# VHH binders against EKC/KEOPS complex subunit cgi121 (cgi121): the designs that were tried, part 109

Target 1, 174 residues: EKC/KEOPS complex subunit cgi121 (cgi121), of Schizosaccharomyces pombe (q9p7j3)
Amino acid sequence: MILPLFPETQVHVFVYENVSNCAAIHEQLISQNPIYDYAFLDAATILYKKQVYSAIIRALEDRRDEQMKTKTIHSEVILSLSPKTEISSAFRQFSMTKKSKNIVVVKIDSKLTEEEEFERLDKLVEGNRVEFSDEELQKLIDFKVLKKNYKLDPSTLENPLASILSSIALRGYS

## First folded at step 13 (VHH)

Design yh21 (from yg3 with R31S; framework vhh_7yz9_2)
Fold by OpenDDE, second read of step 14:
Structure yh21 (fold): chain B 174 residues (1-174), chain A 120 residues (1-120)
Amino acid sequence: as target 1 above (174 residues)
Amino acid sequence: QWQLVESGGGLVQAGGSLRLSCTASGFTFSSYAMGWYRQTAGNEREWVALITKGGSTSYADSVKGRFTISRDNAKNTVYLQMNSLKPEDTAVYYCTARGWDKYYPTEDYWGQGTPVTVSS
């Protein structure tokens, strides 16, 4: 897909459930295998499509402004999900772990169609692709983790999307 | 060949100050964003501060209000003024240079690092 603010940047987002090889993927990421040039997110930490898109936009803005804090645009997406500025914290909060079962995969600067990208990614991920939708994400979310990551309380839980987006947008402005 | 040389690290008491310097050579300094990162044993390198080629600055929350990054293009040098130092600031501090090709980052350069130890 194309984001309105970044018409020259093609973005693809995929959701996988019941992934059996997260540990193997994680090892490839640690070794910085270029074939795994994606942002691998733990789906347990993602509640809304807009949450993901907000992080992508933030990362792209950082790149545009030459303000990237991480080495790659995909790592910047992970950082952008976090209300914290610490990279390690962001990764601990939102990145796929060896123990993850459900993941959200983001590709920035894709030269392929969504279908072509899926075919490529499907060779790396051993799981079931599901629709990237709020409905599907809600089935995979861990609310305890979500509450912890964004410090949600009873008052902010009334509108968690607003709180999440604010946290993403205002990171580093406190 | 490109080179980044950090200096200014050392031992300091809590509440004290240090000024780190990083001098660049072998590339067009003014065309690069400069940054400081820090790392402790067994942990990943953490972002501390960044200054773009245009002079825009940003800081990690943990150092905001205490550290100041600046650059002198005439001297090919980036600085990190560290005030009100805390024991948790103890780390090896690394200077980095990031080039840009339009909207895409190019290769990164890293210094050898300078150790900072803050005693309680």
Scores: ipSAE 0.217, ipTM 0.649, lowest interface PAE 2.1, mean pLDDT 92
Fold by ESMFold2-Fast, scan of step 13:
Structure yh21 (fold): chain B 174 residues (1-174), chain A 120 residues (1-120)
Amino acid sequence: as target 1 above (174 residues)
Amino acid sequence: QWQLVESGGGLVQAGGSLRLSCTASGFTFSSYAMGWYRQTAGNEREWVALITKGGSTSYADSVKGRFTISRDNAKNTVYLQMNSLKPEDTAVYYCTARGWDKYYPTEDYWGQGTPVTVSS
């Protein structure tokens, strides 16, 4: 995807369901293996494509403005999904875990095409690729997790999109 | 106080071998993933190899099949065995302990570096 404010930034987003090797991937992530330099998200936390893109845009804005709070752009995407700027909370809420089964993977500043990144990720992820679409994401979301992460009240549950996007765009500073 | 001390660098002819060592103190070595990076003048540090606390290894494409990373937890030491050295491997080599707090990446520990020169 081309982002209007960041037209030269290469962005790829991938969705995998029924992933069998999340524990192995998690070990590489905590080791900060450069081969695994992606944002690995638990798909239980993602309802909309716009949710992911809003977090990417916020992370890129923070990098442009030299105000990133985390070590890498991919970590900044994970932080940017959270309504608060507490790093540990954001990772607990949105990052994949050893027990995750469905994941969303974000790559920023790729030097590879989308197809080449798929070939690379196929070596790392043992699961079924699905389309990055609202329809597919809605099959993988956990609404209890979503409600808790974004503190959604009953009035917003019918249409949570605006509330989620506002939370991402307007998260506080520390 | 934490330390990472590299040793084993030097001058070697193309096709030769060197073994780099990095000894850690002041932190629980066995709890950390350990890596090697290298840097030439005017360039950013380039990743070379990584070993997880569980012993899984990974390598940059430029060194696969030639370099081997290993660790000895009893000695708090990580090693880089470099075989079939090329002039392009000339660099200052740095060891690193990969920083992680329970949920997220933190600052790494870095050594001071050991120079390796490979002559043609």
Scores: ipSAE 0.691, ipTM 0.883, lowest interface PAE 1.2, mean pLDDT 90

Design yh22 (from yg3 with R31I; framework vhh_7yz9_2)
Fold by ESMFold2-Fast, scan of step 13:
Structure yh22 (fold): chain B 174 residues (1-174), chain A 120 residues (1-120)
Amino acid sequence: as target 1 above (174 residues)
Amino acid sequence: QWQLVESGGGLVQAGGSLRLSCTASGFTFSIYAMGWYRQTAGNEREWVALITKGGSTSYADSVKGRFTISRDNAKNTVYLQMNSLKPEDTAVYYCTARGWDKYYPTEDYWGQGTPVTVSS
């Protein structure tokens, strides 16, 4: 995928359901194993493609402007999903955990083609790949988690897209 | 305060072996993932090997089957056994402890580097 504001940056997003090895993946993430240099998100927190793209764009803007608050571009994507600038809270809210069952995986600046990343990730993740689409994401979302993470009221929860995108865009300025 | 001290580097002929050691002090070694990186002049540091707190190991494709990473928590030491060395392995080798604060990555600890020269 090509982003209009960052046409030079290669971005790949993958969705896996029914993942059985999240505890093993989590051990590698804590260890910062370079083979696992991706943003591993809990799919329970992601409702829209635009939510993920907005966080990616924000992370790329912060890298361009030399304002990243985290160690890697992938950790900056995780931070950028959060309406707060507190790093610990963002990881608790959006990162996959040992108990996760469905995950969204983001790769930025891949030296590999999308197909090669599919082959690599399929060896790391023991689950079923599904299309990165709003339809598939809506099957995996946990609305209680979404409401808590973005502080949505009942009226906003009926059509939350604008509120979520605004929260991501205004992270640290709200 | 904290220290990572590397040893075992030197000059070796192609096909030979070296064992690098890295001893930690000033922090709780056993809870950190440990890694090795290498760097040649004019290039960024390249990852070589990693060992997790639990003992699982991972390697860069260029060294798989030739290098072995291991750790001894009683000695606060991580090792890199390098076999079948090639001239392309010539680099300064750096030991690292991967920084982590409960939920997110933090700054790493790094050694000063130990040079390895492999002659043809």
Scores: ipSAE 0.703, ipTM 0.887, lowest interface PAE 1.2, mean pLDDT 90
Fold by OpenDDE, second read of step 14:
Structure yh22 (fold): chain B 174 residues (1-174), chain A 120 residues (1-120)
Amino acid sequence: as target 1 above (174 residues)
Amino acid sequence: QWQLVESGGGLVQAGGSLRLSCTASGFTFSIYAMGWYRQTAGNEREWVALITKGGSTSYADSVKGRFTISRDNAKNTVYLQMNSLKPEDTAVYYCTARGWDKYYPTEDYWGQGTPVTVSS
């Protein structure tokens, strides 16, 4: 996938459910194993495709402007999901944990086709791939977590996407 | 006051072997991962091998089957056994230690490097 504003950057997003080896993946992520050079998100925290894309765009903008707050573009994606500026908070809120069961995996700067990237990633993730769609994401979301992460209330729950995107976009500007 | 001390580098003929060591000290946190990178003049540092605290190992494709990374957690030491060395393995080898602050990785810590020269 190519984002219009970043035509030179190929992005792939995958969704896995019923992942059995998140603990093992987490260990590799902590170790920053180059083979695991992805953003691994807890699917319980993701409701919309646009939420993920917005975070990706924000991260790419930060990189473009040489203003990344984190070490890697993938960690920047995680940070970009959060309305908070604290890196630790962002990771706690959105990053895959060893207890996660469903995950969203983001690859930035891929040199491979989606299928090729999937084949590579499929060796790392022991779970079932599902479609990256709002329909599938809404099956995996934990609304309690979502409400907490973005401080959603009854007034914003009618259009949570707008609130989420605003939170992502305005991070650091409040 | 952290320190990474590398040793074991040197000159070796093609097909020969070397064993690198790196000892970490002075860290105020537990080192979750240790590994080796290498770099030649004018080029970017490239990943060679990594070992987690749990013992999981990973290798760059270029060294798979020839290099073996191991770790002694009690000594905070990581080793790189390099067999069947090739001239293209010539580089300065850098030890790295990585920590974790519970939620995200800390900064990388690097040794000063040990030179490895493989002659044809």
Scores: ipSAE 0.534, ipTM 0.824, lowest interface PAE 0.9, mean pLDDT 93

Design yh23 (from yg3 with R31Y; framework vhh_7yz9_2)
Fold by OpenDDE, second read of step 14:
Structure yh23 (fold): chain B 174 residues (1-174), chain A 120 residues (1-120)
Amino acid sequence: as target 1 above (174 residues)
Amino acid sequence: QWQLVESGGGLVQAGGSLRLSCTASGFTFSYYAMGWYRQTAGNEREWVALITKGGSTSYADSVKGRFTISRDNAKNTVYLQMNSLKPEDTAVYYCTARGWDKYYPTEDYWGQGTPVTVSS
């Protein structure tokens, strides 16, 4: 996928359910294994495609402006999902853990087609690929976690997307 | 206070072998993944091999099948056995410890490097 604001940057997003090897993947991430150069998100924290894209765009903007707060573009995506400025908080809120079962995987700066990238990633993830759609994400979301992460209340729950996007966009501007 | 010291580099003929060592100090070695990178003049440092704290290994495609990374936690040392060396393997080889702050990646730690020259 090509983002209009960043036509030179190819992005791929994949969703996996019933992943059995998150602990193993987590070990590789801690090791910063170059083969695992992705953003691995806990699907329980993701409700909308636009939420993910908004975070990606924010990360790319930060990179463009040389204002990244984290070490890599993928870690910046994770940070960008959070309304908080603390990196550790963002990772606790949104990153895949060794206990995760469903994940969203983001690849920035891909040189491969979506199918080719999938073939590569499929060797790393032991789970079932599902469609990256709001419908599928809705099946995987933990609303308690979502409400906590974005401090959603009954009034904002009517349109959580607006609140989420605002939180992402306004991080650091309160 | 973190320190990595590489050794074992030198001149070798094509097809030959070398074994690099990297001794770590100033941190809990067994808690961190260790890796090898290499760099030639005018080029970016490229990843060669990685070993997790759990002992899982991975390699760049260019060295897969020829290089073997291993670690000895008792000696705070990571090794790179390089077999079937090629002239294109000529580079300064750097040892690295992968930094991680519980939840997110931090800065890497590097040694001063050891030079490897493979002649035709």
Scores: ipSAE 0.391, ipTM 0.751, lowest interface PAE 1.0, mean pLDDT 93
Fold by ESMFold2-Fast, scan of step 13:
Structure yh23 (fold): chain B 174 residues (1-174), chain A 120 residues (1-120)
Amino acid sequence: as target 1 above (174 residues)
Amino acid sequence: QWQLVESGGGLVQAGGSLRLSCTASGFTFSYYAMGWYRQTAGNEREWVALITKGGSTSYADSVKGRFTISRDNAKNTVYLQMNSLKPEDTAVYYCTARGWDKYYPTEDYWGQGTPVTVSS
């Protein structure tokens, strides 16, 4: 997708279900292996495409404004999903773990085409690639995790989209 | 307080070999993934090789089959064995310890660099 405020920035988002090698991927991520330079998110935390795009836009705004709080644009995406600017809690809440089963993978500023990224990621991730769509994400979400991460009460949980997007956009200001 | 000290660089003819060493002090070496990067004048630092805490290795495509990264935790040292050297391998080589704090990446430790010149 082209982002209106960042039309020169290539963004690719991939969704994998039934991933069997999350422990091996996690070892490479903590080692900061450049081959694994992506944002690896636990799909249990993502309900909407707009949730992911809002975090990407916020991360790109922080990079543009020279206000990134984390080491890389991909780690900034993970931070930007959180309603607060505390780095440790954001990674605990949203990043893939050794126990994850379904993941969302974000690539920003790829030097490769989308097809080449597909080929590369399919070799790194042992799982089934599915469409990045609200329908597929809604099959993978854990509503208890979502409620906890965004502090949703029963009235907000009925239609959480606006609350989630507001939390991402206003992170740390309220 | 922390240091990474590289050694083993120098001048070598194409087809030759060099072994780079990087010795760490001031932090718990065995907890860190270790890597090598290189930089030529006017260009950004380029990744060369990585070895994880567990010992798995990864290489840039340009050096696969020619370079080997290894570590000795007892000596707090990471090595880069460079074989079949080419003129395009000429660069300053940097050792790095990859910063990580329980859940997220932190600042890396970097050495001062060691120059390698490969003549044709």
Scores: ipSAE 0.649, ipTM 0.870, lowest interface PAE 1.3, mean pLDDT 90

Design yh24 (from yg3 with R31T; framework vhh_7yz9_2)
Fold by ESMFold2-Fast, scan of step 13:
Structure yh24 (fold): chain B 174 residues (1-174), chain A 120 residues (1-120)
Amino acid sequence: as target 1 above (174 residues)
Amino acid sequence: QWQLVESGGGLVQAGGSLRLSCTASGFTFSTYAMGWYRQTAGNEREWVALITKGGSTSYADSVKGRFTISRDNAKNTVYLQMNSLKPEDTAVYYCTARGWDKYYPTEDYWGQGTPVTVSS
């Protein structure tokens, strides 16, 4: 995918359901193994494609402006999903855990095609690939998690997109 | 005050072996993943090997089957056994302890580097 504001930046997003090896992946992530240099998100936290793209755009803006708060662009994507700037809270709320079952995986600045990244990820992730689409994401979301992470009231939960995107875009800005 | 001190580098002939050591002080070594990176003149620093706190190992494709990373928690030391050395392995080798808080990456610790030159 090409982003209009960052046309030179390659972005790939993958969705896996029924992943059986999240504990093994998590061990590699906390070790900062370069083979696992992706943003691994818990799909329970992601409702829309636009939610992921907004976080990616915000992370790329922070990198462009030399304002990244985390060590890597992929960790900056995880931070950028959060309405707050606290790194610990963002990772706890949005990153994959040992107990995750469905995940969203983001790769930025890939030197590989989407198909090649997919082949590589197939060796790391033991699960079923599904399309990155609003329809598939809505099968995997946990609305209790979404409500807590974005502090949504019951009326907003019927149509939360604008609230979620505002939370991502306005983090640290006026 | 933390330190990572590398040793064991030097000059060796192609086909030879070297064992690099990296001794840690000033932090709880056993809770960190440990790694080796290398840098050649005019090139970016590249990853060589990693060992997790649980002992799982990973290697760059260029060194698989030739290099072995290991650790001794009683000695606060990580090792890189380098066999079948090639001129292309000539580089400054850096030891690193990979920083992680409960949920997120933190500051890494780095050694000053040890030079390895493989002749012929």
Scores: ipSAE 0.593, ipTM 0.845, lowest interface PAE 1.5, mean pLDDT 89
Fold by OpenDDE, second read of step 14:
Structure yh24 (fold): chain B 174 residues (1-174), chain A 120 residues (1-120)
Amino acid sequence: as target 1 above (174 residues)
Amino acid sequence: QWQLVESGGGLVQAGGSLRLSCTASGFTFSTYAMGWYRQTAGNEREWVALITKGGSTSYADSVKGRFTISRDNAKNTVYLQMNSLKPEDTAVYYCTARGWDKYYPTEDYWGQGTPVTVSS
């Protein structure tokens, strides 16, 4: 897909459930294998499509403005999900771990169609692809983790999306 | 070849100040964004401060209001003024240079690091 604010950048987002090889993927990421040039997110931390898109946009804006804090655009997406500026915290909060079961995978600057990218990614991920939708994300979310990551309380839980987007947008502006 | 050389690290008491310097050579300094990162044993390198080639600055929340990043293009040097130091600021501090091609980052350069120890 193409984002209106970034017409030159093609983005793809995929959701996988019941992934059996997260530990193996994690090892490849640690070794910085270029074949795994994606943002691998723990689906337990993602509730809305707009949450993911907001983080992507924030990362792209940071890149545009030469304000990237991380080495890669994909790591910047992970950072951008967090209300905290600390990279280590962001990764602990939102990145796929060895224990993850469900994941959201983001590809920035793709040169491939969505189907072609899927075929490539499908060789790396051992799981079932599901639709990237709020409905499917809602099935995979861990609300305890979500509340912790964004410090949601009963008042902000009335409109979690607004709180999440605000946290993403206002990171570093406190 | 490119080179980044950090200096200014050392032992300081809590509440004290240090000024780190990083001198670059072997590349066009003024076209790179410069940054400071820090790392402790067993942990990932953590972002501390960044200054773009245009002079825009940003800081991690943990150091905001205490640290100041600046650059002198004539001297090919980036600085990190660290005030009100805390024990949790203890780490090896690394200087980084990031080049840009349009909207895409190019190669990253790193210094060897300078240790900072803040005693309580």
Scores: ipSAE 0.036, ipTM 0.513, lowest interface PAE 3.2, mean pLDDT 91

Design yh25 (from yg3 with S58A; framework vhh_7yz9_2)
Fold by OpenDDE, second read of step 14:
Structure yh25 (fold): chain B 174 residues (1-174), chain A 120 residues (1-120)
Amino acid sequence: as target 1 above (174 residues)
Amino acid sequence: QWQLVESGGGLVQAGGSLRLSCTASGFTFSRYAMGWYRQTAGNEREWVALITKGGSTAYADSVKGRFTISRDNAKNTVYLQMNSLKPEDTAVYYCTARGWDKYYPTEDYWGQGTPVTVSS
């Protein structure tokens, strides 16, 4: 997928359910294995496609402006999901953990087609690929976690997307 | 084709109030988040307030409790009510629009700005 704001940057997003090897993936990430050069997100924390794309756009903007707070563009995507400025907090909030079962995987700067990238990623992830859609994400979301991550209350739950996007967009602007 | 026109700026005494307006044209207003930034000479633009298309609002710490952002989709207008103004609020205030396409946000658009001067 090509984002209009960043025509030279190809982005792919994949969703996996019932992943059996999150712990193994997590260990590879900790070891900074370059083969695992993706952003691995816990699907329990993702409610909307726009949430993911918003984070991607912010990360790309940060890179463009030479304002990244993290070492890699993929880690910046994870940070960009968070309303908090602390990197460690963002990772605890949104990154895949050893206990995760469903994940969203983001690839930035892909040189491959979506299908080719999927074939590559499919070798790393032991799970079932599902469509990257709001409908599928809604099946995987943990609303308790979502509410906690974005401090949603009854007044904002009527339109959680607006609140989430506000949090993402305004992080660090105060 | 996109156009944002700010108005309402001017000279005001400390403790006074101003209401800024930004009228949009050339795009579907209701699909875009709207915001206010301010800039002083030689400095970068500072974020002030934002209102999403869904009506959620946020404010910079420096203006919380004093400024209120709102929108009227029927008028394609976003407002910034500024109360208890301080000399530190002196700046050119810019209106911005951030839209969403089907899956992603569009680029930001800016108005020409409206100057606000708060005298001590």
Scores: ipSAE 0.007, ipTM 0.205, lowest interface PAE 11.3, mean pLDDT 89
Fold by ESMFold2-Fast, scan of step 13:
Structure yh25 (fold): chain B 174 residues (1-174), chain A 120 residues (1-120)
Amino acid sequence: as target 1 above (174 residues)
Amino acid sequence: QWQLVESGGGLVQAGGSLRLSCTASGFTFSRYAMGWYRQTAGNEREWVALITKGGSTAYADSVKGRFTISRDNAKNTVYLQMNSLKPEDTAVYYCTARGWDKYYPTEDYWGQGTPVTVSS
């Protein structure tokens, strides 16, 4: 994927359902194993492609402006999904956990093609790869989690896209 | 306060072996994943090996099958056994303790480095 505002930046997004080895992946993530240098998100927290895209753009803007709060671009993507400025809260709310079943994986600055990243990730993730699409994401979302993370009221829950995107864009000002 | 002290570097001929040690003080060693990185002049530090607090290991493709990382929690020490050394393994080797606080990554601890030179 090419981002209009960052055309030089390679971005790949992958979705896996029915993942059986999340505990093993989580152990590698807390150990900061460089092989696992991706943003591993719990798919229960992601409803739209634009939600992920907005977080990626925000993270890239913060890197460009030398305003990253975390030590890696992938950690910054996770932080950027949160409407709050607290790092621990963002990771607790959006990161994959040992108990996750479905995940969204983001890779930024890959030196590999999308096909090569698929081959690498398929060896790391024990699950079924599905298309990164709004349709597939909507099968994996947990609306209770989404409501809690973005503090959505019943009137916005029917069409939450604008509220979610505003929350990501306004992080640090609200 | 905290300290990581590397030892065991030196000059060795291609095909030879070296064992690097890194002893930690000032923090609870058993709670940290430990790693090795290396750096050659003009290049960024590259990852070499990792051992988790649970003892599982991971290696960069360039050293897989030749290097072995291990730890001794009673001695607060992590080791890197380097076999079948090649001239391209010549670098300064750095020990690191990987920072993590419950939910998020924190600052890593780093040693000062130990030089390894592999002659042809």
Scores: ipSAE 0.549, ipTM 0.820, lowest interface PAE 1.7, mean pLDDT 89

Design yh26 (from yg3 with S58G; framework vhh_7yz9_2)
Fold by ESMFold2-Fast, scan of step 13:
Structure yh26 (fold): chain B 174 residues (1-174), chain A 120 residues (1-120)
Amino acid sequence: as target 1 above (174 residues)
Amino acid sequence: QWQLVESGGGLVQAGGSLRLSCTASGFTFSRYAMGWYRQTAGNEREWVALITKGGSTGYADSVKGRFTISRDNAKNTVYLQMNSLKPEDTAVYYCTARGWDKYYPTEDYWGQGTPVTVSS
């Protein structure tokens, strides 16, 4: 997808369910293996496509403005999902873990086509690809995790989109 | 304070072999993934190889099958065995320890670089 504010930036988002090798992927992520240079998110934390794109846009804005708080654009996407700018908390809340079963994978600035990234990721991820759509994401979300991460009250749980997007857009400064 | 000290670079004929070593001090070596990068004049540093703290390895496509990364935690040393060297392998080779703080990536430790020249 092309982002209106960043039309030259290549962005690919992939969703995998029933992933059996999250522990192996996690070992590569903490080792910062360049083959695994993606943002690997726990799908339990992602409800909407717009949630992911809002975090991507914010990360790209921070890179453009030379205000990134983390080492890479992909780690900045993970931070940008958080309503607070505490790096450690953001990674605990949104990054895939050894125990994750469903993941969302974001690639920014790929030199490969989307099809080539699919081929590469399918070799790294032992799971089933599904469409990056609100419908598929809704099957994988954990509403207890979502409520905790965004501090949602019961009245916003039925339609939390606006609250989530506001939390991301406000840069998490209380 | 941390240090990474590299050795083993030099001049070698095409088809030859070299073994690079990198010895770490000032941090707990066994907790870090270790890697090798290389740089030619006018280009960015290019990733060559990586070994995780658990011992699994990764390689750039350009060196796969020719180079082998290994580590010796008792000696705080990472190695790069380079076989079937080609003139295009000519570069300054850098050892790195991959920075990580509990949950997220931090700045890496880097060696001073060791030059490798492969003549045709």
Scores: ipSAE 0.586, ipTM 0.835, lowest interface PAE 1.8, mean pLDDT 90
Fold by OpenDDE, second read of step 14:
Formats: C-alpha cells, structure tokens, sequence
Structure yh26 (fold): chain B 174 residues (1-174), chain A 120 residues (1-120)
C-alpha cells in the first residue's frame, strides 16, 4: 500500500499465525541476512493496525529528517513502536523472538506487488497467513504484554489506542 | 436488546473463594471483549479484569494472582474466579462487553451487578 504522507514509498504488512520456524528466522536476523530484510514483530504485542502504521510513519519521518536512531528502516519501525528510547528495550518489547508463535511482518520500500512480496516472504515463514486487520490482531494479542509495554492502567485501558499512539508519538519528549 | 446478567455474588469469609458468572444475550458474544468492574458506594467504578475475544487476559494489580477471568463462547458466558478474597474486595461487581469496531474498546453495555461481601 501507499501512505499518503509518503507517496513514493510502498509498504506491505503481513500477519502469520502458528509460525513454526521463528527460531530459525531469528538466527537469520541476528546474522543480518539481507534476504530477511523485514521488520519481524511479535504479534502478541500488536493490537491495532494503526499502531503498526503509526510506527511505520514515525520511522519514515525519522529517515526523512535524517534522525534515525537505528541502522535500518525496519529496525527503526521496531524502535518506533516503543515508548522507550533505548533500542535494546524496544527490541525486547516488540521484536519477534525465538519463542514467538505469531508474527507481524513489515516491508518498507518494496518494489513488488503485495502478492509478489507475499510469495517471497512465504518462502521464509512457515506459518499461516491471516488478514492484517484489527479483528485478527485481537485474536493474537497478549494483553499482559501490551499492558506492560505501554504501561496501561485502568484509566488508559478505556482508550488503549490513544495511549499507544501517544506513547509512540511522544517517545523522547517526556 | 443487549443483556448481561451477573450471578454468583454473596457473603464469604476472608481467604475464601467465589466464582462470578455473566451471561450475555442480544449480541454476538464472540466478537466482543468481556470485562469485570467493581464499585463501592460513593466511589468510581474500578476495572478488575478483561478478556479479549481471542482469550488474552488482563488484571488490575490489586487482584493479580488471585482472580482469573475466563470465557465460554458456546455458553455466551464470562467468568471471574476470585480466590484469596480480602475485605477490600467487597463491592458490587459488574460485567461489561467491549466492542472493538472503533479501534479502541468501549463499554457497550453493563449488567445490573452482583454484590460481593468479604468479611474479616
């Protein structure tokens, strides 16, 4: 898809459930295998599409402004999900781990159609693709993890999206 | 047409257990997150627990480790197992259904509540 604020940048987001090879993927990421040039997120930490898109936009803005804190646009997406400024913390909070079961995969600067990108990615991920929607994300979310990551309390749980987006937007300003 | 009916409240001694039930009707139960709140006279309603439609759970700090929320979609019922009850748990407990159609959960409907009294 194309983001209105970044018309020259094509973005694709995929969701996989019941992934059996997260450990293998993780090893490839650690090795910085260029074939795995994606942002691999733990689906347990993602509740909304807007959460993902907000992080993507934040990362793209950082790149545009030459203020990225990480080495790659995809790692910047992971950082952008976090209310914390520490890169290591952001990755621990939101990145896919060896123990992950469900994942959200983000591709930025894609030159392929969504279907073409899916075919490429499907060779790397051993799992079931599901729709990238709030409905499907809600099935995969770990509320405990979400609450911890964004320090949600009973008052903010009334509107988690607002709290999440505020956390993303205000990272480094408080 | 939406309806939530709580049950299971009552008097219990400190350290005891209760299991609350909430039966829903008038809407597609499986599409909604369900939650429990509690309220004492003159105070704001306090969030206790939430279970998403996918089965993920969250708890207030005050009840973590003691309370367990669960759901049975076949029965359109959400439960709250309350163990190791304390006098400060005394309140009217309310069941709520939360929709996600607007990108954030909103309390769509409330039950009449069931009273829980924990004696010291």
Amino acid sequence: as target 1 above (174 residues)
Amino acid sequence: QWQLVESGGGLVQAGGSLRLSCTASGFTFSRYAMGWYRQTAGNEREWVALITKGGSTGYADSVKGRFTISRDNAKNTVYLQMNSLKPEDTAVYYCTARGWDKYYPTEDYWGQGTPVTVSS
Scores: ipSAE 0.000, ipTM 0.208, lowest interface PAE 12.7, mean pLDDT 89

